# Ledger of designs, part 257: VH-VL binders against q9vpl3

Target 1, 224 residues: q9vpl3
Amino acid sequence: RGKINIQRPKAPHYERARVVAVTQPKYPELPKAKSCFKTRAERTQQQQENPYNEIIAREVRNWLDHSRLVAFFHLSSITADDIFRVRVQLHKQNLHLKSYGSKIIEQAVKNTRYEAIVPLFHSNHCIVFSPDPEKTAALLRIVRRVPQMVLLGGIVEETMLSRNQLVAYAQMPGLHAVQAQLVQTLSQAPGHLIQQLQAHQNSFVQVLDVHAKNQMNEETPKST
Key: E = the ipSAE of ESMFold2; O = the ipSAE of OpenDDE; V2 = 0.75 times the mean of E and O plus 0.25 times the DockQ between their complexes.

## First folded at step 9 (VH-VL)

Design B23 (framework fv_cemiplimab; at its last look DockQ between E and O 0.49; V2 from the best seeds 0.72)
Fold by OpenDDE, look of step 9:
Structure B23 (fold): chain C 224 residues (1-224), chain A 122 residues (1-122), chain B 107 residues (1-107)
Amino acid sequence: as target 1 above (224 residues)
Amino acid sequence: EVQLLESGGVLVQPGGSLRLSCAASGFTFSNYAMTWVRQAPGKGLEWVSGISWSGSNTYFADSVKGRFTISRDNSKNTLYLQMNSLKGEDTAVYYCARDRFDSDYGLYMDVWGQGTLVTVSS
Amino acid sequence: DIQMTQSPSSLSASVGDSITITCRASQSISTYLNWYQQKPGKAPNLLIYGASSLQSGVPSRFSGSGSGTDFTLTIRTLQPEDFATYYCQQGYDYPRTFGPGTVVDFR
């Protein structure tokens, strides 16, 4: 009983091999989803200018035209409910919380001085707008209670500020208060100068008096 | 009280130039974008120009583009409209208005001045 | 440019009447429509912004509705002080454009 070599089956007869080769189902190569290997740049180029993006970009531009304070936040695992709560609190302070896609932001700030903010929008982000830069302190106070909102930076009076700079700005006394302090300081400066000048004059007179007294004492002849 | 007061409206000849001013009071002027709207005698309202809070962005109607310039001095709480190459069609009452914006409501003008009359006639 | 139209151009009404003015945009402007009232020799006053939001100080007899291209201003129980010209204005894009106006006069 010849041991059937199961490891190397005898090559089929030439005719059978031809039939098998022709009858093998040619499965269309699944189109390699080119999409998985497209660079971020290639993906961005193929995104047909969605008219919707232009509309939203216009909205962003309108916010910028009307906002003296713009703050950028990263959102870390925040719930819709939490966002809503924060939005309500911010709204009470005339602070407007909005979220836009990175592409929309890019379109909105293209060819503007704010183009440098585009790299900040790589993940889930939100923006807070306000017409009043004095609301910066209020903004920071509100978001401090929301650990899921991480301050990245902002724009105040058309100037881009880092996180630390924005915090520092919020701690500064209002412009009017600073002006008042400056005026007070300047108003006190002449008084101090006058006092210093007078002090120098008085000291000089005292020294002269001492010299005069010493000279008078030297001129008194010792009447031997 | 929030108030806008336009000035500078006078009689001018065609081809002439005129500068209008709008003085703002009762609010923080620098927090708001501003606009000019005009109304010819017996006609409707026509938007003329807009300016952002900082003055960095300006907008114009096609009818005045290239002839008019909008500017502002936030330190003086004043909006300006420089009008050059004036035409008879530019004869109108010119209003300044405070702009507001919200993504829920769009752009709207909530405070208006009383207007100043510009007459362009030979 | 977005073109604005109004209907009617004029209407006559009596005190106590309810009147409706319509405004149409040439393209969709979402809810970004404003209504202004202007009395003779006076500056316009904002009545409604964002299609339906009542400006502070405006009587509740004024109401706005609509979205997209069609909008309506309704004045309930018309008062003597309501006889004026009403303008719609789109707040969607530049240039900003006004409707031609609707004159509301005494019957």
Scores: ipSAE 0.823, ipTM 0.923, lowest interface PAE 0.6, mean pLDDT 87
Fold by ESMFold2, look of step 9:
Structure B23 (fold): chain C 224 residues (1-224), chain A 122 residues (1-122), chain B 107 residues (1-107)
Amino acid sequence: as target 1 above (224 residues)
Amino acid sequence: EVQLLESGGVLVQPGGSLRLSCAASGFTFSNYAMTWVRQAPGKGLEWVSGISWSGSNTYFADSVKGRFTISRDNSKNTLYLQMNSLKGEDTAVYYCARDRFDSDYGLYMDVWGQGTLVTVSS
Amino acid sequence: DIQMTQSPSSLSASVGDSITITCRASQSISTYLNWYQQKPGKAPNLLIYGASSLQSGVPSRFSGSGSGTDFTLTIRTLQPEDFATYYCQQGYDYPRTFGPGTVVDFR
């Protein structure tokens, strides 16, 4: 709370700033008051910014309604040319690089299972949206060459995944591809297939169980 | 080819109920949000309802709120519209459409079905 | 609700003509304006999204422009298949509203 606390009086000026705040929605998006009163220009700008927060929150909700994959990154200092190049590379894979303020994310995910993601957006960040979760591998391949973007985690098919879980998901083929790979492996050793299948049912079930866990996690969210 | 096919439109008495279906083919249905749009005979287009890719978020026009429900079954590539407490004003051709969103372009409906006629008469 | 209006409500034209249809929103919708074509007894078809982007398979004789509240659809060399009703539709906010339509008739 640094320099703001030095300049801000404890009681009387807070009471007058509180009167101004009563006429606006009481959320973290309210700008901090420095002195006893805000200017008319500051009040008008704050009011205009608050309505724009909901407009931009609608954009985030639209992205969420249309995206099976959402990935969160910490963004270090990066040139405009470098970020533009990354955005173009991602766009070619139907991956959409965006950034939104924490207040906007909070408004967008209010009363949803995703409220826990809001603290990730207090620092410099970016988000990637995509309708196609199979593009997760392409996403990670592209950003591996961009040290300024540090993966924090993501949402796949409405399931929140940590960094390590998302990396593991990116290496996992789809259920169809896993089933085909398993059949190919079993057909190369047909002589003891029945005995091995009976003895090692967990090998086949383990792959299906990981896939079912991904679907189960996305279908059964915790309360938020 | 990307295709949508509606079904279930029939003649229904006022106050009755009806469920419409929309079968999707030629694309990954679960990647897309979906929409219902209707058109009364001789009239323009009216947006009715929308649903997110997962089905967790739904949207309705004021004229149908509380009477209509939208749902989807991604395992069957099918979109549904449950219509209850039907009125004469609900008489229309009902279209399903595939929704798209990009912050550069907004929301738009890029693929439409051929429609199914719902008639609500006395 | 964002109200959409269109002008004209109808027009007559010949094959080879160039026509312009206008659409106005009751508030700014950025460039989130779409155009649909509908022939009698048929489903609508997307022509233009995001004010000016042509949908795949739409001929280049169709073009769209505008931002904010005022938008236009232009058809430069009318073909026989272009005689239809044209609707604008805003993709900015719910409810997703359509204009009342413009009928383009032969002659």
Scores: ipSAE 0.763, ipTM 0.910, lowest interface PAE 1.0, mean pLDDT 80
ESMFold2 (binder alone), look of step 9: mean pLDDT 94; pTM 0.956

Design B24 (framework fv_cemiplimab; at its last look DockQ between E and O 0.38; V2 from the best seeds 0.63)
Fold by OpenDDE, look of step 9:
Order: structure tokens, then sequence, then C-alpha cells
Structure B24 (fold): chain C 224 residues (1-224), chain A 122 residues (1-122), chain B 107 residues (1-107)
């Protein structure tokens, strides 16, 4: 009983091999799904200028034209409900919480002084707008209670500020208070100067008096 | 009280120049974008120009582009409209208005001045 | 540019009447439409912003509605002080454009 060599089946006869080769269903190569690895650059080029993006970019520009305070936040695992709560709190202070895509932001700030903010928008982000820069302290107070909102930086009075600078700005006394302090300080300066000048004059007079007294004592001849 | 007061409207010859002023009071002027709107006698309202709170962005109607300039001095709470190469068609009452913006409501003008009359006539 | 139209150009009404003014935009402007009232010899006053939001101090008899291209201003129970010219204005894009106005006069 010949051991069925289950190993390498004998190569089919040449004619059979030809028929099998011709009858093999040529499955169309599944279009290689251009792998998800389209470089960020290729993805950006194919994004047909969506008219919608232009509209939203216009909105962003309008916010910038009307806002003296702009703050940028990273959102870390925040729920829609939490965002809503924060939005309501901010709205009560005339602070407007908005979220825009990175591409929209790029379009909005293209060829502007704010183009440098584009790299900040790589993940989930939100922006808070306000017409009043004095609301910076209120903004920070509100967001401090929201750990999912991480301050990245901001724009105040058209100046870009780091996180630390924005915090420092919020702690500064209002411009009017600072002006008042400056005026007070300046108003006190002449008084101090006058006092110092008078003190020097008085000391000089005292020294002269002592010298005069000493000279008078030396001129008194010891009547021997 | 929030108030806008326009001034500078006078009779001027065609080709002449004129500068209008709008003095703001009762609010923080620097917090708001501002606009100029004009109205020819017996006609409707026409938007002329807009300026951002800082003055960094300016907008113009095609009818005045290249001839008019909008500016502001936030330290003086004053909006300006410099009008050059004036034409008869520029004859109108010129209003300054405070701009507001919200993404829910768009752009709107909530405070208006009483206007100043500019007459361009030979 | 966005073109604005209004209808009617003029209407006559009596005190106590309800009137409706229509405004149309040449393209969609979402809800970014404002209504202004102007009395003779006076500056315009904002009545409605964002198509339906009533400006502070404006009587509740004024109401606005609409979205996209078609908008409506309604004045319920017309008062003597309501006889004026009404303008719609799009707040969507620059240049800002006004409708031609609707004159509301006494019947």
Amino acid sequence: as target 1 above (224 residues)
Amino acid sequence: EVQLLESGGVLVQPGGSLRLSCAASGFTFSNYAMTWVRQAPGKGLEWVSGISWSGSSTYFADSVKGRFTISRDNSKNTLYLQMNSLKGEDTAVYYCARDRFDSDYGLYMDVWGQGTLVTVSS
Amino acid sequence: DIQMTQSPSSLSASVGDSITITCRASQSISTYLNWYQQKPGKAPNLLIYGASSLQSGVPSRFSGSGSGTDFTLTIRTLQPEDFATYYCQQGWDYPRTFGPGTVVDFR
C-alpha cells in the first residue's frame, strides 16, 4: 500500500498548469486604501476650500475685531455638560466660550500678527473672547474650578501673552488704580526732595555754626 | 448715559476734503468697534465704513473705497472719518454707531449718534 | 455683496392694527438680521438684532422672525409712536447692507 506522499504535490502537467494559470480569477487588487498615513500636508492640500470654513473663519475674525481679551485653553476629557456649565458662567460675565478647528483658526489668522497661535491648536481647544480686558481675573477665577480647561495663553490688547503673563496681568491692579498710585507717588516725590534738601541745608548750617563757635573759642586769648 | 455726538458736517465743494468726528461718552469706547452710516436726503441708509476696537482692521463700502479713511483715538474717545475727493453723491447725514458682535446674533449697531450733515455742492 | 429687499415699500395702517414687514436677502445670512426704526429727522434706533432678539427698552409688541433669506418684522397693536420708517440690515458680512426701508404711515 504505497504511502501517499502528502508532501509536495507533483507539479501538474504543463497544459494543466497553463489552464490553471489562465483560469485563476484575477481579483482586482483592492485599491490599496491609501493608508491613513497621508501626511498632514497631503490632508491639508486635499481639503477643498469648504465655503463653510470661510464663513467660520469670518466669525473668528469678527470676534478678534471685537475682543480685547482672547484666552486659549486646552480641553482635557471634558464632558459636554461641563462645557455647558462653564459656558453659562462665562456668559454671565460677558465672556464667550467658542471652539474652532485648527484649520479654521489658521485661515482666520493667516497674514495677521496672530499667526503664531496656530501651533497651539493641535488638539481639543477652546477660545474665550471678551470685549473687556478687565474680565481677565473673572475668567481665571471661573476656569480655576474647571481642571479640564488648561490655560495655554492669550491675547490682551493685541499683545500675545503666555500663560504666566496672563496670570500676572490678571493680578495687576486696574490701569486706573495704577495711574492713581503713580500720581500719588509722583506727588509725594517733591515733598521728599524738599525734605532732603532742607535736611542737607540744616546740616550744613549746623556744621558752619560749630565751625564758627570753634573759631571764636580759638580767638579768645588765654589771658595769662 | 451712553451717547455719540457727530461733528464736522459742513458745505464743501466737489473735490474737497472733510474730516468728521464722533465723540463717545457713557461707555468704554475702546471696548467697541465703530461704524459710519450715511443717509442721503430722502433716501435710505447706507453703510460707509467700519473699524475694529484697536483700529487694526478697517472696512469700506465700494462707493467710498480709496477716498475715505476711518480712524479712532481711544484716548480721546473719538472716531474719525476722513473724506477726500468728495462728490455730490456723498451729500448725506453721517451717523456714527457703536458696533456689537455675537456669534449668535451677528453684527449689529445698538447705539447711534444724531448725525451730522455733509453737503457737497458746487 | 448681499442685496437686501423689503416689502412693502410703504403701508398705511391704523392705531391698534397689526402689521408685518418682510425682508429678503440675496443669499443665506443665517439669523444675522437686524431691524431699525427711524423717525423723520431722527437717527435710527435698533429694534431687533439676530432676527428675533428684542433690544432693551423696545416694547414687546415688536417681534422678529426668520432665518436664511426670509425675515419678518411684526408690530402688534400699532401705537401712534410706531409710525416711522423701518429698515432691515444684514449682519453677516461686509459690506453691511440695508434694505430700502418700509414707510409705515397713518391711514
Scores: ipSAE 0.664, ipTM 0.858, lowest interface PAE 0.8, mean pLDDT 87
Fold by ESMFold2, look of step 9:
Structure B24 (fold): chain C 224 residues (1-224), chain A 122 residues (1-122), chain B 107 residues (1-107)
Amino acid sequence: as target 1 above (224 residues)
Amino acid sequence: EVQLLESGGVLVQPGGSLRLSCAASGFTFSNYAMTWVRQAPGKGLEWVSGISWSGSSTYFADSVKGRFTISRDNSKNTLYLQMNSLKGEDTAVYYCARDRFDSDYGLYMDVWGQGTLVTVSS
Amino acid sequence: DIQMTQSPSSLSASVGDSITITCRASQSISTYLNWYQQKPGKAPNLLIYGASSLQSGVPSRFSGSGSGTDFTLTIRTLQPEDFATYYCQQGWDYPRTFGPGTVVDFR
């Protein structure tokens, strides 16, 4: 037989379903109208949904209690086979690839310094957790070959870092005193870090749009 | 070799205070959450308290909330348990343990210390 | 709080026997169940985590199974060093509760 999970017998199936569900776009206007006119069935569904949300939020809190490294990525369209291959490669390095909905993250980071990260989870994303921040270099080497995963930044030693700061951290692990000081000073500007992460997302989308339009134009032949 | 070594267990009067220490060696202490588990003489295991890798999150059994405090010093590779307002029911061997989490396996304690005996008696 | 029970509370067995210890949780804990061994005067040691995964260095005669609320620890070909107390413990939620233990005595 093998490993058994709460609601599904296969672990990969459980993980794959969660990743796919989180990649869907979200528009906030609909929840307002729905909250005003709830039926018996809708109220019962909301009550039943809360236990699952708290179970998954507890999982995220457990990850945070056990992870010195947390990395955030924008996730472009990727096949289930490709993301599974990446997850296996990361797992060999004690790096754990996960994805969670924005409501789950909001519940998990409630009353913490990380509440500002919730908007990152409204777009296509994934997260990598690890207890060992020295694995940051291994993470970046593996993801370098995965263009669908675009590093936005992360949390090291409970301090938020931008993409460039995390890359710099990974390249200088032998300068632990400098790395500790860098993490400390960056914690003084969490709002600017969120803005930098959002700017990287926008820049990435713009590059993809230009690249796609250039590919359409390049398909026009000039050979006659 | 991965080791945890508790110390500080002594005889204490009811209402007294005591601080236990757990020294870690052979692994990167700051990578791990930690727990305290106790065992009264002739009885089973009881989880007492847990602490995140940074110390920013702490957890306590109801029997010790408000009386015990858990802390750690990652620069000294040491876990602490401050026990105040001690009662006879706190008499036990206290173990520290290295905590682990993976969403595939849940929470588990993979390395244990030898224990230190705390006796609360008048 | 999640209550954990074990059966039997004690058993007597001979070297070479195959024994089974059961553990039940008061609510579903998925596969988040751990087994520990404790010899008299010694600290507990982890045997099984996540219901069925063997800790490094644990002999293959130990195995675990189960999910939801019902779990088993099986020891095949009991050895002299296996006479000890065995505890189950849920890794699902705080407080991290233990079962009451099962004493495995020689003979």
Scores: ipSAE 0.773, ipTM 0.913, lowest interface PAE 0.8, mean pLDDT 81
ESMFold2 (binder alone), look of step 9: mean pLDDT 94; pTM 0.956

Design B25 (framework fv_cemiplimab; at its last look DockQ between E and O 0.43; V2 from the best seeds 0.69)
Fold by OpenDDE, look of step 9:
Structure B25 (fold): chain C 224 residues (1-224), chain A 122 residues (1-122), chain B 107 residues (1-107)
Amino acid sequence: as target 1 above (224 residues)
Amino acid sequence: EVQLLESGGVLVQPGGSLRLSCAASGFTFNNYAMTWVRQAPGKGLEWVSGISWSGSSTYFADSVKGRFTISRDNSKNTLYLQMNSLKGEDTAVYYCARDRFDSDYGLYMDVWGQGTLVTVSS
Amino acid sequence: DIQMTQSPSSLSASVGDSITITCRASQSISTYLNWYQQKPGKAPNLLIYGASSLQSGVPSRFSGSGSGTDFTLTIRTLQPEDFATYYCQQGYDYPRTFGPGTVVDFR
């Protein structure tokens, strides 16, 4: 009983091999999903200018044209409900919370002084707009209670500020208060100067008096 | 009280130049974009120009583009419209208005001045 | 440019009447439509913004509706002070454009 060599099956007869070769189902090569390794650049090029993106970009430009305060936040695992709550709180302070895609932001700020903000928008982000820069302190107070909102920076009076700079700005007294303080300081300066000048004059007179007294005492002849 | 007061409207010859002013009071002027709207005698309203709160962005109607310039001095709470190469068609009452914007409502003008009359005639 | 049209161009009504003015845009402007009232010799006043939001101080008899291209202003129980010219204006894009206006006069 010849041991059937199961490891090397005898090559089928030539005719059978031909039939098997012809009858093998040609499965279409699954299109290699090129999609996974498309570079960010390739993805950006294929994005047909969606008319919708232009509309939203216009909205962003309108916000910038009407906002003296713009703050950028990263959103870390925040729920829709939490966002809504924060939005309501911000709205009460005339602060407008918006979220836009990175491409939209890029289109909106293209060829503007704000183009440098584009790299900030790599993940989930939101923007808060306000016409009033005095609301910065209120904004920070509200978002402090929302750990999922991380301040990245902002634009105040068309100036880009880092996170730390924006925090510092919020802590500064209002412009009017600073002006008032400056005026007070300046108004006190002449008084101090006058006092210092008078003090110097008085000291000089005292020194002269002492000198005069000493000279008078030297001129009194010791009547031996 | 929130108020806008236009001035500078006079009679001018065709080809002449004129500068209009709008003085704002009762609100923080630099918090708002501003616009000019005009109305020819017996006609409807026509948007002329707009300017952002900082003045960095300006917009113009095609009818005035290249001839008119919009500017503002936030320290003086004043909006300006410089009009050059004036034509008879530019004869109108010119209104300044305060702009508002919200993504829910769009662009709208909530405060208007009383207007100043510009007459262009030979 | 976005073209704005209004209908009717004029209408006559009596005190106490309800009237409707329509405005149409040449393209969709979402809800970014405003209504203004202008009396003779006076500056325009904002009545409605964002198609349906009533400006502060405006009587509740004024209402706005619509979206996309078709919008409506309704004045319920017309008062003597309501006889004026009404303009719609799109707040969607520059240039900003106004409708031609609707004159509301006494019957």
Scores: ipSAE 0.758, ipTM 0.900, lowest interface PAE 0.7, mean pLDDT 87
Fold by ESMFold2, look of step 9:
Structure B25 (fold): chain C 224 residues (1-224), chain A 122 residues (1-122), chain B 107 residues (1-107)
Amino acid sequence: as target 1 above (224 residues)
Amino acid sequence: EVQLLESGGVLVQPGGSLRLSCAASGFTFNNYAMTWVRQAPGKGLEWVSGISWSGSSTYFADSVKGRFTISRDNSKNTLYLQMNSLKGEDTAVYYCARDRFDSDYGLYMDVWGQGTLVTVSS
Amino acid sequence: DIQMTQSPSSLSASVGDSITITCRASQSISTYLNWYQQKPGKAPNLLIYGASSLQSGVPSRFSGSGSGTDFTLTIRTLQPEDFATYYCQQGYDYPRTFGPGTVVDFR
């Protein structure tokens, strides 16, 4: 508009268009993970006094039904600005920051392979859920700048991973199917290795038996 | 382009069995839970069954529990509904849908197939 | 099981009208209510999730509100393509249940 006769440094149309895009988002507003950021006392009291623990356990089961990636963190004291910034960054990558009490987690994973994770939730913590395990690298990149979030480990493709295994998984390029296959192999390595060793051992014994029989049959004693 | 395509709907006698398929394309099928919803002629929508991304958790409406099973093959991007002991009440158009969850919004079905008609008639 | 009801079961309206459809759950479902539109002969499609969030591609004349047990879908400035059946559906717990539907007919 009076663009040619106005000596302003920037055209108002540019800034108005940018402000409109920011001011009137068409996307859902980013959620705040309120439960993740409660103090220890508040989380303990809420857990003890909440009569709807099974309702919240169903929420955790819904996250598990929809998440190929689950990452566990110890959470140190952190400012509201910092945790909000982290939550926004994670949300942009389809990574969802949450926290739940240990009794809730116990109810949610009851009679599942995940019962071993319950002790992780007795201390100050947070969890990140995502449907996309290829976002593991993005997750670790984002939280690397957040020393208050200390990675403990995770679940990828229904397989429990230690911290080091999850970091190794995140460093592998390529399709999620390849990464999931490698995670499954790493998780089963002790049992698979034992099976392979036993198979090789049995094969070696059988070769020795055949060799002994062949050596006995092939021996031609000389007279005298 | 995100698409879901159901198939396998036919005329079946009461007591019979039928397997429906839902082929997914245009998105990473493995990232999503899936749902079956049906609609009897002249009636509303009825949720039938749901399945987690891995298939390890399954859910059923009471009207089909014990008669239907749900499964998926993530390597083929395909969802299945095995329907046994079919009754006249099972006559409906069966839709598959892509399921979503976020604790801020709950569970919702954001992509639907075109539907496949199952007719159970004596 | 969470039962869902809708009101009205049908209504007649003209292009340009504003209408409101009500949905009620038999127990609190937080904001976990979804609205679907189904045009004659077509599959349903998602309009609104989480009570008030518009699905991408849905015109802004659609809006939703409510929490707990009582929810509304509002369509401002009805268009010819809005004459359809509208279903609410709770996304709170299994079994996932739908309302009976509301038919919006051209008057």
Scores: ipSAE 0.799, ipTM 0.923, lowest interface PAE 0.7, mean pLDDT 80
ESMFold2 (binder alone), look of step 9: mean pLDDT 94; pTM 0.955

